# Ledger of designs, part 8: VH-VL binders against Probable pyruvoyl-dependent arginine decarboxylase (pdaD)

Target 1, 139 residues: Probable pyruvoyl-dependent arginine decarboxylase (pdaD), of Prosthecochloris aestuarii (b4s6j7)
Amino acid sequence: SIFPPQCERISVEEGLKSLSPGEITFAVMARNSTNEHGRLIASSIGVALPADESVYGYLSEHHPYGQTEEQSGEYAEDLAATMLATTLGIEFDPNKDWDEREGIYKMSGKIINSFNITQSAEGQNGLWTTVIACAVLLP

## First folded at step 1 (VH-VL)

Design t08 (framework fv_temelimab)
Fold by ESMFold2-Fast, scan of step 1:
Structure t08 (fold): chain C 139 residues (1-139), chain A 126 residues (1-126), chain B 106 residues (1-106)
Amino acid sequence: as target 1 above (139 residues)
Amino acid sequence: QVQLVQSGAEVKKPGSSVKVSCKASGGTFSSYAMHWVRQAPGQGLEWIGGIIPIFGTANYNQKFKGRATITADKSTSTAYMELSSLRSEDTAVYYCARSGKYYYDSRGYYYGMDVWGQGTLVTVSS
Amino acid sequence: QIQLTQSPSSLSASVGDRVTITCSASQSVSYLAWYQQKPGKAPKAWIYDASNLETGVPSRFSGSGSGTDYTLTISSLQPEDFATYYCQQYNSYPFTFGGGTKVEIK
């Protein structure tokens, strides 16, 4: 079993400002809103999302075959799996062998589920936005 | 195996400051949050604050905000807690502890403090 | 802030006894850990996420509960189990600990 990288939940506003050079970071960002709850996007340090874009709008625009919320979610899952594999130094091709990639997809799904559980627990205090950052040392 | 080793005991005068260190050996320092917890003689555990070294982000218990400063030096894998304006009620054993493991299963994630330092006794007396 | 109340504050028990201690939160939490502390020693991580034993913790220990009510149980107390046990929530900042339950030799 592939152990996921050690991860921290941080605020989006502060967490990306002071990341030290030389570390690989996998970051997942979610917006908790009535119309867009449960959507996630993975980003590496230095990747800028449009400030005025909803997560749904961003994912739909950047995935050429995304036509629905479900397809945008599938793209976000593929992006999260790709970023996780890159962080772990694992070869990953989202269009190739499912059997060999199943572990990474299961792990990305567990990360998404962990994020949803965290949102549910903290959502009793209202809407929030967070980042789950997973960091490993360079090989 | 990760170990946390703290600096030695301190005796301080009221009104002074103390700086306690916590050096991590083994494992990945930057991927874990480092917390500071104190315990006055015969009393329970009290969270002071914590820092995420990879981002430099520190968070404090409001009781200690303005007096406590938590920092980390990634090059030496060392976290620090400085407490100023010391008074007799600050006499306690100060512990550092590591947290930040996410075990992604159907039951949630682990964020408890899984590795603790040996403790540093700080005595404040005139 | 979330307050944790442990009950009882102390108890006296004999080897072989079943021991139950409780932790009550002032509001619902999903993330709760237990720590064992022996006199003069640092706390040891014992149970995380309410019910999962840390590596090396004997199977006679168990944790249960959800929402605001949590329990640590020792099915058959052994000499090495005499200690103070603390619950701790990591649901929100500030992190808070219960007052501790001291398990003493009778």
Scores: ipSAE 0.000, ipTM 0.507, lowest interface PAE 15.1, mean pLDDT 67

Design t09 (framework fv_temelimab)
Fold by ESMFold2-Fast, scan of step 1:
Structure t09 (fold): chain C 139 residues (1-139), chain A 121 residues (1-121), chain B 106 residues (1-106)
Amino acid sequence: as target 1 above (139 residues)
Amino acid sequence: QVQLVQSGAEVKKPGSSVKVSCKASGYTFTSYYMHWVRQAPGQGLEWIGWINPNSGGTAYAQKFKGRATITADKSTSTAYMELSSLRSEDTAVYYCATHPLRYFDWSFDYWGQGTLVTVSS
Amino acid sequence: QIQLTQSPSSLSASVGDRVTITCSASQSISYLNWYQQKPGKAPKAWIYAASSLQSGVPSRFSGSGSGTDYTLTISSLQPEDFATYYCQQSYKTPLTFGGGTKVEIK
């Protein structure tokens, strides 16, 4: 399937939904959609998404894990922060100084932690891809 | 390391004014709201107001309008709360606390240690 | 202004107990935060956006709720959890706090 089977979509009509631990990414995305300022999530991924590629296909090729454990963590945080900022309509450059982006990194860390994503690439890569795909699919 | 360091305890007479300071370090001062909250002995928390250090914009709870003045000095990364026309019921611990400017749905992340203001009558 | 009512005002509990405290808003809101305060100390941010735990908060804590009714639950009370808990809304100015719930040892 184009989208992972674990992906749960939250509709705008559902309103303010209390989310369990592990669903914090959907909470942020759902609240933006509920306020009528949200856009289709596919358009929220920005210029990095190729015009003809599915969200799932794109994320399968652009894994959040790097070559080392340290690089994997940094990459995952930058990716989560970039996707969160894009969905919220916030200007974010992962190459800027850390203290200029402290708030978004704190939130991206909570997203990663809430889905129990670890530095280990093996066994977790699929979960990370699923989490990101589900976030992008949120209305 | 983020720190908010407040000025020391004060004892004031009814009708006077007090000005409490809150010096911030370890983060970008202009990227966070600075809130002021007080707590009377044995009582709960009461919000006084906030300042946006970047714009100088302020907001106050109605109870404190006309008596409280919140200011910020970017050059020293210091916020101030001045409360005039003091009454005995203004005896409280006064706290400063930060809230990210871009994320209104976040809590007050960092708090000062508190400043006890005692108004003797 | 939005009024927040916490229930109970105080409770006595034993280590290992499940503790639930509630916060009711006078009108529907979207954002509610919880703070933990120990005697003589400044409050600590504990839960934000109804259900998100602050960094370092033990997993035995959880928050839930929407609209006007919110809860903070401690699944198995530990000695370090004895404190006063405050709810707070950042939905509209003036920002307001609940009256607090004191969790004390039995």
Scores: ipSAE 0.000, ipTM 0.494, lowest interface PAE 17.7, mean pLDDT 67

Design z01 (framework fv_zilovertamab)
Fold by ESMFold2-Fast, scan of step 1:
Structure z01 (fold): chain C 139 residues (1-139), chain A 122 residues (1-122), chain B 107 residues (1-107)
Amino acid sequence: as target 1 above (139 residues)
Amino acid sequence: QVQLQESGPGLVKPSQTLSLTCTVSGYTFTSYYIHWVRQAPGQGLEWMGIINPSGGSTSYAQKFKDRLTISKDTSKNQVVLTMTNMDPVDTATYYCARGLKYSSSWYYFDYWGHGTLVTVSS
Amino acid sequence: DIVMTQTPLSLPVTPGEPASISCRASQSVSSYLAWYQQKPGQAPRLLIYDASNRATGIPPRFSGSGYGTDFTLTINNIESEDAAYYFCQQRSNWPLTFGEGTKVEIK
């Protein structure tokens, strides 16, 4: 699992690993839900609030293997953006908050310094795949 | 100026281990992912793996997983590729490349090393 | 693995004319596609990322388009210095994969 330094504590195998409380002040939200296809989705979002630099969140998702393999990157990115917006208590507006032409992703006026997504194509127990995304927001 | 430079042996015998070093300069070593990509003579590019130089976390293409290791030496600003049990089909130019830090895209490559040709032959 | 197929593999062009190279993904990669240029004896150079964004320092005659499975790199008013191999790359799924390359030759 490769992530920016701020996201290295996220484990694909664990799925719901939280950030270390000794390092930061943070907020964590964990969600288990089923989508329109009846899939079980486990999503966990942590927002780290370092005193002097950045806000970042992470997302870990477990879902049935193969369900999103064709559009895995797009699916993970859309899900991560939605969950981060929900955790931060803001509405996500793709026209305002996502501008790939400039290489910038913004959320409620904050610039996402890095937005990284990985997916394991080799699912746990052969029936699950894990998607982990991490974003770092500038103050 | 950002620079990446590969170094290592030009010749490897079948069944031996390859070790290549990528030395970087001109930027903060721990702030960008480093990838290894190879190119067999007259063929296309093949992604091998990635390392986060800050924590040393790695990920490899499945076909290389059992014989490829990527590691780092932060004191020297170096990333090292080690691959065991070399075979003539592994003859290729090996590149290290830096991940692009734009538009959530750590997995595009903005700077590349010059490449080093490794020939696997008896 | 997502397979990237480029057409044509060899493209002879006359200076001043436009050139187009196609890249097809075996499954959707959304807009997560890049194009690279590689001249003989040199490392690849990033031209386009996320399907249509020019990398820093890349001339405006290079443009990219497409979404999903079908992508095009266009070089308008091609110059002799544009003789090179061109590769597409997807970053939608693990592992990262490249097309087989297109050789652009100046007539």
Scores: ipSAE 0.000, ipTM 0.518, lowest interface PAE 13.7, mean pLDDT 69

Design z02 (framework fv_zilovertamab)
Fold by ESMFold2-Fast, scan of step 1:
Structure z02 (fold): chain C 139 residues (1-139), chain A 120 residues (1-120), chain B 107 residues (1-107)
Amino acid sequence: as target 1 above (139 residues)
Amino acid sequence: QVQLQESGPGLVKPSQTLSLTCTVSGYTFTGYYIHWVRQAPGQGLEWMGWINPNSGGTSYAQKFKDRLTISKDTSKNQVVLTMTNMDPVDTATYYCARDSRGYYYGMDVWGHGTLVTVSS
Amino acid sequence: DIVMTQTPLSLPVTPGEPASISCRASQSVSSNLAWYQQKPGQAPRLLIYGASTRATGIPPRFSGSGYGTDFTLTINNIESEDAAYYFCQQYNNWPYTFGEGTKVEIK
């Protein structure tokens, strides 16, 4: 894939290790990249950290381990948000955590430590393979 | 027994159109993707494209997209590769192979291959 | 496109010895890597998928390992019938791409 000049791809392990322990609010945007026939080739979960409005990160899965073509149609924003919440060990409620103005799920949680989170992510059958971080040019 | 078999002309002249057929048997035709892979004499394998026989959806390698079409005939359990404007560089053994429609498995069953020579 | 590089391209081996073939991807393909065997005049035969899972009917002397960009196919106690070309293939990204192939020759 082509990325803008100010975006870089980092591993989930490295991305999660860069997070500071403590309370963090995530904005979660799920996008599935499929070919023209609907076969899943990548899924991504956007993570926005409010302390740095200039950066969006995407947790990306190139090919799902343990998933088939039939299962790709089941990936949706609420499922992606649920997977992230489970990985991070935080509570998620689709009815309360939906931000109507932005059209995204926002959730908050406490980051315990990056090592345990990375191990949990690795146990998610390939749900977290990379983080794509993009610097946003302010207007 | 699961089997794939390629058929078509052994000789094609430059600028002509190639048409190859892959006939499948021994399994549910619409349950598996079919790939086309070619191999020039003494060279490695080159992936060309695939078709979903259930939907008719296709994907092609960028190199071939302007002259390659893969289609199906469900009544005959066949997949057809059509490639226009053949060139001597297209001389190769052409294989069809099935994929179980998942990311876990490679191409588990292949046809025997059919040699296509492009020469005047 | 992801480039797959195999080493060695030719591997002479004595029956009963182990043989190892390396496959390197130009970018990460996770575990989405397959190995095929091709004997002269024959179609390729799937040996390994998912980097390390043996296909149905493949003898246990064949094993695969690796993740990301570096992968290895190992044939333990090689037999004369294992003389063939071996290809790695990534299925992480379209287009799917193959390595150049390694010719395993029995001495």
Scores: ipSAE 0.000, ipTM 0.495, lowest interface PAE 17.4, mean pLDDT 69

Design z03 (framework fv_zilovertamab)
Fold by ESMFold2-Fast, scan of step 1:
Structure z03 (fold): chain C 139 residues (1-139), chain A 124 residues (1-124), chain B 107 residues (1-107)
Amino acid sequence: as target 1 above (139 residues)
Amino acid sequence: QVQLQESGPGLVKPSQTLSLTCTVSGYTFTSYAIHWVRQAPGQGLEWMGIINPSGGRTSYAQKFKDRLTISKDTSKNQVVLTMTNMDPVDTATYYCARSPVYDFWSGYKAFDIWGHGTLVTVSS
Amino acid sequence: DIVMTQTPLSLPVTPGEPASISCRASQSVGSYLAWYQQKPGQAPRLLIYDASNRATGIPPRFSGSGYGTDFTLTINNIESEDAAYYFCQQYGSSPLTFGEGTKVEIK
């Protein structure tokens, strides 16, 4: 795979070790996903994604995690959308008529394409053996 | 037994609005997503859109976004397809179909149960 | 949009023979691929989901294989009741798209 000089291939375990607890939870959920969207987002963990306290405050207020399976799913989707939008410099507006499913897929595709990330054989089942860790690039 | 049944007008005039209802039974309405698929006479299948009845979240094929709305009535276990500005080219059999609820982690799923289909003819 | 291309579009077969239908995606869909059977005047019926898993009630003579862009539906020991149209469908990305369909005819 071809990637910028600021990016390094590291093991999933090394990548997870560098993340905050919230980012670790998100990365584990993405890595253990049984679908392509989760695997694409797991690939994006190689880009520095500050899961800052304002993001967690918003999600805790609107989508309390762990209370119900349905609320947990909504929390995960909003977290994924917010983190991907932040990574891509896209303003996330929850009041827009936004198709979260389609939007997340398109954003995930842009992230993986920008870093030319190769999915491992294990990643075909939602698990990754390596990730690309990249510095945040600002325009 | 699990059943999906489409209902609505068999004939629509050009420029009018189509309204089709999909009534479901035999399972928990909010546990499965409902898709709409159409098939022109003698042709292949065309996906139109999806609704998750739990939250009412929808997604449409780009081709239909400006004239298609999918909505739900949880009290009646019904999903409604509304499409404006009908044209003779929209003549087709319209199906509703069930899939496990899509979410970010599980994604879209295959359609395990289909309605019988309802033929809609668009003519003057 | 992901374009799904089926080959052949028409497949005449003799009872007892194996039949294979190919489906090619214009870009990777992972394992998010289903096969449906449709007989005249009927709704489609799910045969295979996630590329290789048989749906409930589907006879073992039906099997699916493939990953990424190339997929195959195989019907071993074809029976006269298997005369129908067969469609592949990707659900890896929106919009969900179907192949053109393959008409399986018994000779």
Scores: ipSAE 0.000, ipTM 0.544, lowest interface PAE 12.9, mean pLDDT 70

Design z04 (framework fv_zilovertamab)
Fold by ESMFold2-Fast, scan of step 1:
Order: structure tokens, then C-alpha cells, then sequence
Structure z04 (fold): chain C 139 residues (1-139), chain A 121 residues (1-121), chain B 107 residues (1-107)
């Protein structure tokens, strides 16, 4: 796994509560799955979090149809990474930030203020993106 | 050792119903989605549908929606493909495949051996 | 539906040479692109996912590249056992779609 053990899946669907200003690295993953009605969904984004250092974030294990989740459309992973980077106030470049060895996006930047992430409304074509983050604090 | 094994009839008459079974072993049946893909002789791969064996939810390609049903039997670790009103153009090798997903991973990491179904009188 | 177009459809190659197969999507699929190998009488085998990540057990002579609509599968120092059909597949948008396939033939 690319995630430290402290970035575990939980049963409660909950967005990132808050992050304090500071430099941070995100390892971003999106998953494509089928909801309970048999429609393809792209759900859940996780980022690494070092042991004993916490900002708030959760990774839901299952996303049934009808929950409040952002539609991803054709660009599930890139859209999810772009939304997260935009929310955090850092730059995302899909060509530069791709980590070939781990097959994920890795983004680094300085968060300039505190923020919260809110889960979004249902998708339109059965494509969903849920943003849930644990942050990695840079040394 | 992960294995997917298909079984079912090799010959079907036009207008009859096809039933194919995919039996899985070597992993927890409800942990991964199962897809059905077919391949007509000399042609490419054609995706048919998917089932989530945990909840039983399904999705089908538009071309097959009105005659295809995918179901499961958790007690036997089996997924069943049922397709009505078979036509000679449905002659193909039918595969079941296990979906692997994690992060960017979204690929069929294990496949059944394929079952050739010939539709003729 | 996203249409996947492969070129060439037939590719004769001499052992030791590199082989390149192209796959073009009718709409952007970002990096959600997989490649499969299929030998006669066998089921397909996953080679690459995420456009460029090799699946477990796949030799390093296989590599993938590309983003958006244009993708390439490259086989460096091709071996006789690599004679097979190769298919690309997009998984960024429903429904899942495959390319027509490219037959790699060893001379």
C-alpha cells in the first residue's frame, strides 16, 4: 500500500474537516466501482498521512447509489485531483504530478489557509467522485 | 490460487436461451466485481455486463440490456449469464473476468478459459 | 460510447526489434487505459493499466505511454513468444470499450 497504516478506511462517510496552513504532499487515488443499482461510479480519493500527525480525513469503503457524491464524468481521476488541488490552493499538473512507479498522482504545495471539504450532489451518468483526504506533512 | 471456470452448452439453437456459469475460487467471492466479455470468431473483444457479487447489482451494455441478465449464487461462488433469443450472430467465445481495482488500477486481472457458444440450427 | 481505434491492425516484426501499437480514443480518457495480450486459444492477459503501469508479472520489455486520446504500447526487443493480438481498453467512461485489436506477427 502507498498509504501509511493510519490512513484507513472507515464506515462513516465524512469529508475532510479541516487542514491548518503548512506544506503538504498528497498521494491521490480515485476508484471506479459499480453502485447498488449496477451503474459505474468513480468513488473515493485517499491521500497519505504520517503516523501521529493528523488532519481530518476519511476513506469510505462503500458508496451506495443516492449518497451525496460528486460526479466525475469522463475524467474521474484528473477531475478528482484537480478539485482537491483547487480546494487546497495548490497547483496540479497532470503531466508533472504523475508518479509512474506507484501509478498515482502526487502533489505538493503550501496550504495558505484553513479549509473544509464538502461532499457534493449526485452524478448524472452514474459516475461519482467522493473526495476524502488524509494529508502528508512535509518534513 | 485464483481461478475462474466457465461451464455451459456449446451449442444453442436460434431463438433459445443461453445460460453460462462462472465458478470462482482462490479469493473471497464477494470482494471483486465479475464482468462478462465475448469475442466473435476473428473479431475483437465486446464488453457485455458486470455484477457486484456482494449486493447483486448489475449493469449491461445497451446492446444487450433487453435480453441479458447476470445473477449470482453466493453459496456456490457462481455468477450466471442468461441471454434470451439467441441468434447466429451471437456465436462467440464467452469469458467471465475478475475486476481488479485500487487507485488507478481498473483491469481484468483474471479471466476464465472462455466457452465457445455456437448458435446454429 | 467512446470508440477506440488501433493502428496498425497487423504488425509483422523481426525478433529483437521494437514494436509499437497505437490506440486512439474518440474522446479523452485521461490515463484510464489498459492493454491486453491474447494468444491463440487463450483468454486475454492484462499487461498495462493506467496507461503506463505494468501489471504484476509482466516483463519490463512491455511499456505503455500516452494521455488523453493518444496511447502507445511498446514492446522492446520483441521475442517470438510475443506473437499475439493486443487490445486497448478504456475504463474512464461508461460503457467500457475495447479497440479492434492488433495482430503482432513474428517474421
Amino acid sequence: as target 1 above (139 residues)
Amino acid sequence: QVQLQESGPGLVKPSQTLSLTCTVSGYTFTDYYIHWVRQAPGQGLEWMGIINPSGGSTSYAQKFKDRLTISKDTSKNQVVLTMTNMDPVDTATYYCAKLHYRGYSYGFDYWGHGTLVTVSS
Amino acid sequence: DIVMTQTPLSLPVTPGEPASISCRASQSVSRYLAWYQQKPGQAPRLLIYGASTRATGIPPRFSGSGYGTDFTLTINNIESEDAAYYFCQQYNKWPLTFGEGTKVEIK
Scores: ipSAE 0.000, ipTM 0.531, lowest interface PAE 14.2, mean pLDDT 69

Design z05 (framework fv_zilovertamab)
Fold by ESMFold2-Fast, scan of step 1:
Structure z05 (fold): chain C 139 residues (1-139), chain A 124 residues (1-124), chain B 107 residues (1-107)
Amino acid sequence: as target 1 above (139 residues)
Amino acid sequence: QVQLQESGPGLVKPSQTLSLTCTVSGYSFTSYWIHWVRQAPGQGLEWMGIIYPGDSDTSYNQKFKDRLTISKDTSKNQVVLTMTNMDPVDTATYYCARQRGITIFGVAPYFDYWGHGTLVTVSS
Amino acid sequence: DIVMTQTPLSLPVTPGEPASISCRASQSVSSYLAWYQQKPGQAPRLLIYDASNRATGIPPRFSGSGYGTDFTLTINNIESEDAAYYFCQQRSNSPYTFGEGTKVEIK
């Protein structure tokens, strides 16, 4: 179990089609890798998420199974922020403290910008080819 | 091993600009948020602002926003606080402090290391 | 801004007695609360983070509790070296605000 139970790897094309602003399901970009010249580039490789059991344990403790409609929004935001923080190598530093509200907005902006890049010929031609899609499990 | 050290002028005249430097050592400079906090003589602590040296992301207490700038010099492992139009009420000990904790991962942020502080007196 | 209110502001204590300091937030801060100790002429020192976690090197006589708006710092078997100011800080929302401080004095 590399990914949380509700997450799976899908192609960028499928991820972009499945992403909906009002849905509980999120698509998260794969980590960028450092090329041989020291520059970070978009990568098609997937990343195991969350990084460890403590992160997953925290999410489970604060957002237990069976979220209400109101609570599912909060869980979705925390899950998206955690997935983005562990997946986006360029922006992510585990010691950077993000204000939850501000951090979610900033990282949401980054994923939207990344999706705009992947819609370009360059993005689709190898910068980003895979995303992690997660769904909140409801009763 | 981890150390933060403030430096700057001990005396500033009213209406002048203050420049304080926080030099860090013993850890990765670009990997931790650094805050500025001040304390007037005999008074409590007041948060001023924050910078993430890795990308220069900054946030300020609105009270200081129009006269406070926090910047960095990565080559020197330094964070710089610049505050314009100093007034006698700005007389205080100024501290820099390192933040630990990742709110997104559910660890409440906190100041794990502080500089020793530098007293700035604003007087003619 | 979230206002942090500490009580008492002054706390005279005899060595060996327990001491408790309260901190109240004007709105919920969940567990995003830290406690600091400051001795005269020194920088503040972290005691407790995330409401109840002791920082590295802090003696077990110090403990923290609470959630939401009401928090307590407890010092069991107070020692003379514990004479200092104690501050709470909320880390939920910017600007990050401190309580006014409690002065612990040895009687």
Scores: ipSAE 0.000, ipTM 0.515, lowest interface PAE 12.6, mean pLDDT 68

Design z06 (framework fv_zilovertamab)
Fold by ESMFold2-Fast, scan of step 1:
Order: structure tokens, then C-alpha cells, then sequence
Structure z06 (fold): chain C 139 residues (1-139), chain A 121 residues (1-121), chain B 107 residues (1-107)
């Protein structure tokens, strides 16, 4: 696994497998109180995600974060990490917090010291089929 | 045996459109970004923009956004730079270079030889 | 845009001396910094990437250091063939920007 040992417990829960491919990314970030799958992921990482739609944008099957076609492609990881950081109330800048050597986001947030996100995009359109997010709490 | 080669006109009149082609060989075309960099005579290097040949995603420096387009032809392993409304200050050697994509951050490890484009009446 | 500032802009050196070129970014680029060598009539040649990693085929007398905003290219025991322009480049964030260049002249 590419994830640190602390992140091994964060996986695609059985609940997430029932979501439409275009919705699964959003479940990680926004559906903590309105969707059981988002609540399960938030519980797995030990954080409570707000259910405020203003931080998630407008959703569609092809754009679960409300991102544009271009953003769903090349910059999808930065967008997913940015939106999750916003949801968690932590300061985050993908250009500053990306650790090129380790291939992870390192955040000096109040409760999070590292952040990993992966995505599976279906085809050249950047359709998000799965996003796995990991937040590691420092002692 | 990685090779990049620019081709296009050496002379463009003011207000005309420039079209330059970068042809690549010796590697998998879709695995690396193709960037365009220019250098005015006796001056430094100026990044213009790039394309990810896999996704088709493009990014341009702000000063060129209104007149620059970068496109690809995967069947020919080619990237094309199109810039409208050329001005004498656009006189420069234009390079294509293999480099950065979002998924593979990197420096520009292979460059074409460059093509001098002179913009004059 | 991130502005890259190189010092000095002109560096006369005698063969066998060490040469050092500084590059400052107006904001952090982490280790996303490359150094290029350009000789007259030629395309730039990648020397260093990731601030300190030597590119394939580059002699060990070239080394890079730094992180964040302050970077240095060092050429130990300079050879006459090292007379060239040297440019730093950040690739941490678009638009990717280059320094003004340093002309290394062999005396």
C-alpha cells in the first residue's frame, strides 16, 4: 500500500460501494449527516464533516465536487484535498503543502498532520469513480 | 532516443497568426507534458503554456491567454502552438519541451532545437 | 505569478575555481526547482531538478541545494566548457517561471 500504516483503516467501506460512481467522491466530503456512507467515512477518520452545501459546490453525476471538466482531470486531487480541508476547517494550500518526495499533502492544521487522497477517474473526461481520503492525527 | 522537433514559418507579418508544430519521438507521447517556451534575442526564457497529451488539458500564462491555443494530434505525436495577432515584440526563438504534468511534476528534460520566428513588415 | 530572482547576473570565473549562483523565489516552491545550462545557439539543457537531483549525464561538479525560496547552484572546479548562461525555473505552480539568467564567463 502507498498509504502510511495509520491510513490503512481508511478504505472504501461497504456502504460506499452502493453509491453511483459519480457520487462516491462527494460522500467522503459532504454526506456525513445526510448520507450514511459519508458518515461511515468520517467516523473511520475520526472527524465530523459539516453538512454545509456551500463548501461542496453544486453536484452532478460527472462532477461530485461541483468541479469543472478541466478540474475533474489534471487537478482533481488538489480540488478534493482543498474541499476536504475546507470542510475540516484547516488551512491548506496544495502548492505549499504537497510533499513531492512522499507524494502526500502535509498540513499544519490543528488536528491533521498529513493528508492523502487518491482518486479513480473513468476515462478521459475525468469522471470520479472513487476517492479515498486519509487524515492522520498527530499525538 | 528521445527527440523533439519544432517546425513552422521563420517569418510572420504583424497581425498574422503563427502556427508551430512540435513532433516528438522515442517515448510514449501521452506520458509527458509538452510545454512551449520562447526566448527573445539576447533575453531570458519565457514559459507560454503546456498541454497534457493524455487528458488534453491545457494551461497558459495569463499574458498569452487571449491569443494562444495549444492543441494535440495523438495519431501524429504532434503538439501545435497557434498564436494570433503577432507583433514585432513576439520575435523570438520558440522551443517545445517535454516536462511537467499535474500527475508527474518534473523539470523539462528534453527540448527541441528551437525555431526562430521573426515578426516584421 | 512567482518571480524568480537570480544573483549575480554576470559571473567571471577562472578555470579551477568554484562558482555559485543564487536563485530566490517570491514565494515557496518547495523543492520544485530546476537549473538549466544554455550555450549560444543551443536549446537549454537540464542540469538539476527537484532542487538537488542531478539529471542524467550531468557531471558531478554540478550540484544544487535549497528548499522553499532560497536555492543555489554550485559548479566545483569549473571547466572552460562551462561558460554559458544558467537559468533557474520553478515548476511548483502555474505559470512556471524562470530567473533572468546568469552569464558565467571564463577569464
Amino acid sequence: as target 1 above (139 residues)
Amino acid sequence: QVQLQESGPGLVKPSQTLSLTCTVSGYTFTSYGIHWVRQAPGQGLEWMGYINPSSGYTSYAQKFKDRLTISKDTSKNQVVLTMTNMDPVDTATYYCARGYTKWEPRGFDYWGHGTLVTVSS
Amino acid sequence: DIVMTQTPLSLPVTPGEPASISCRASQSVSSNLAWYQQKPGQAPRLLIYGASSRATGIPPRFSGSGYGTDFTLTINNIESEDAAYYFCQQYGTSPFTFGEGTKVEIK
Scores: ipSAE 0.000, ipTM 0.515, lowest interface PAE 15.7, mean pLDDT 70

Design z07 (framework fv_zilovertamab)
Fold by ESMFold2-Fast, scan of step 1:
Structure z07 (fold): chain C 139 residues (1-139), chain A 126 residues (1-126), chain B 107 residues (1-107)
Amino acid sequence: as target 1 above (139 residues)
Amino acid sequence: QVQLQESGPGLVKPSQTLSLTCTVSGYTFTSYYIHWVRQAPGQGLEWMGIINPSGGSTSYAQKFKDRLTISKDTSKNQVVLTMTNMDPVDTATYYCARAYGSGSYLHYYYYGMDVWGHGTLVTVSS
Amino acid sequence: DIVMTQTPLSLPVTPGEPASISCRASQSISSYLAWYQQKPGQAPRLLIYDASNRATGIPPRFSGSGYGTDFTLTINNIESEDAAYYFCQQRSNWPPTFGEGTKVEIK
C-alpha cells in the first residue's frame, strides 16, 4: 500500500462528517469506473453520475475550480496527486501499480499545507470540491 | 514564443510593501502553474511560492507565509507577488517561472520550472 | 523542510573531461528531482526533470540518475560553454527546496 498507517478506509456516512485540522477525506476511484461502486463513491461525495458515465469523464467536465473542458481532467488529476503528496507525505513512484481499493478514505495526522478550498474552489459549499479535489484516480 | 516577464520597483524602502507582476505570453495562461523564486546577490535559489492560475490556489514557503500573497488576474495574463514589511535581507533578484508537465499525473503540480522570466532586481535600502 | 546537499560546491574541469555533481536529500524524494543550470547574469535553465529526463533542447551530454536520496548530474565531454552554477531541486514535499549550487569552472 502506498498509504501510511494513519490512512483508513471509512464508510460513506463517515465521509460526510466534519474533520479535525490535519484530517482529510478523499475518494479512490477507477478511471473508467461506471459500475455501481463508482457511482456510490461519486454520490457519497456529492457528485451525481448518469448510469453510463465514467467517474473520470464526469470530473473532466465538472471540475470544482471551473476549468475549461480541455484542462479539466488533467487539472483534477494534478490537484488530486498534489493533495495526496502534500497531505500524506508519502513517496510516489509514477511506475508503481496502486494496490488501493475503490472507496472513501480518511487520513489523520497530516497538515494540508497547500490545500485551500476557500481560495481555489467553486461549487457546492466546498463539500464535493474537497473530496473530488482529493480524489485519487486509479490507472 | 513563450515568455514570462517580471516588472515592478527596483528600489523599496525598509518596512514598505513590494508588488511584482509577472506577465505571461505565448501560451494559455491557465494551463500552467507559476512559481516565484528569488536569489540574493551571489547566493543560491530560494523558492517562495506557487499559484494555480486556473483556480487561484496557492502554497508558500513557511518563512514567507505571514507576509507573502500571490494572486492572479486571468484577464491580463498576470500573476502578482505582494510581500509586506520588506527588509534589507530581502534584496534579491525575483523570478517567476512556469511549472513543467512531465506526462504523468503524479508529476504535474510541483515539478521543475521550464520557462523563467529574466528576473527583476529589488534592492531594499533607505 | 527537506534539505538538499550538493557536492562538490566547486568543480574545476578541463574541456573534454566528464563532470559529476551529487545531490543528496535528507529524506527520500523518489525520483522528484530537477537540475538547473545558471550562467552569470541569466535566469536558471531547466536541464533535467524527474531525475533523468532531459528538458527540451538540452544536449545529450547532460544526464541525470538516482532515486530516493542520492542523485547525480553527469556532463560528458564538458565544453567551455558549460561553465555555470548547477542546482538540484526536490519537488516531493512542500516546500520545494534547492541545493546550495555547484560552480563548474572550465580551465
Scores: ipSAE 0.006, ipTM 0.526, lowest interface PAE 12.7, mean pLDDT 72

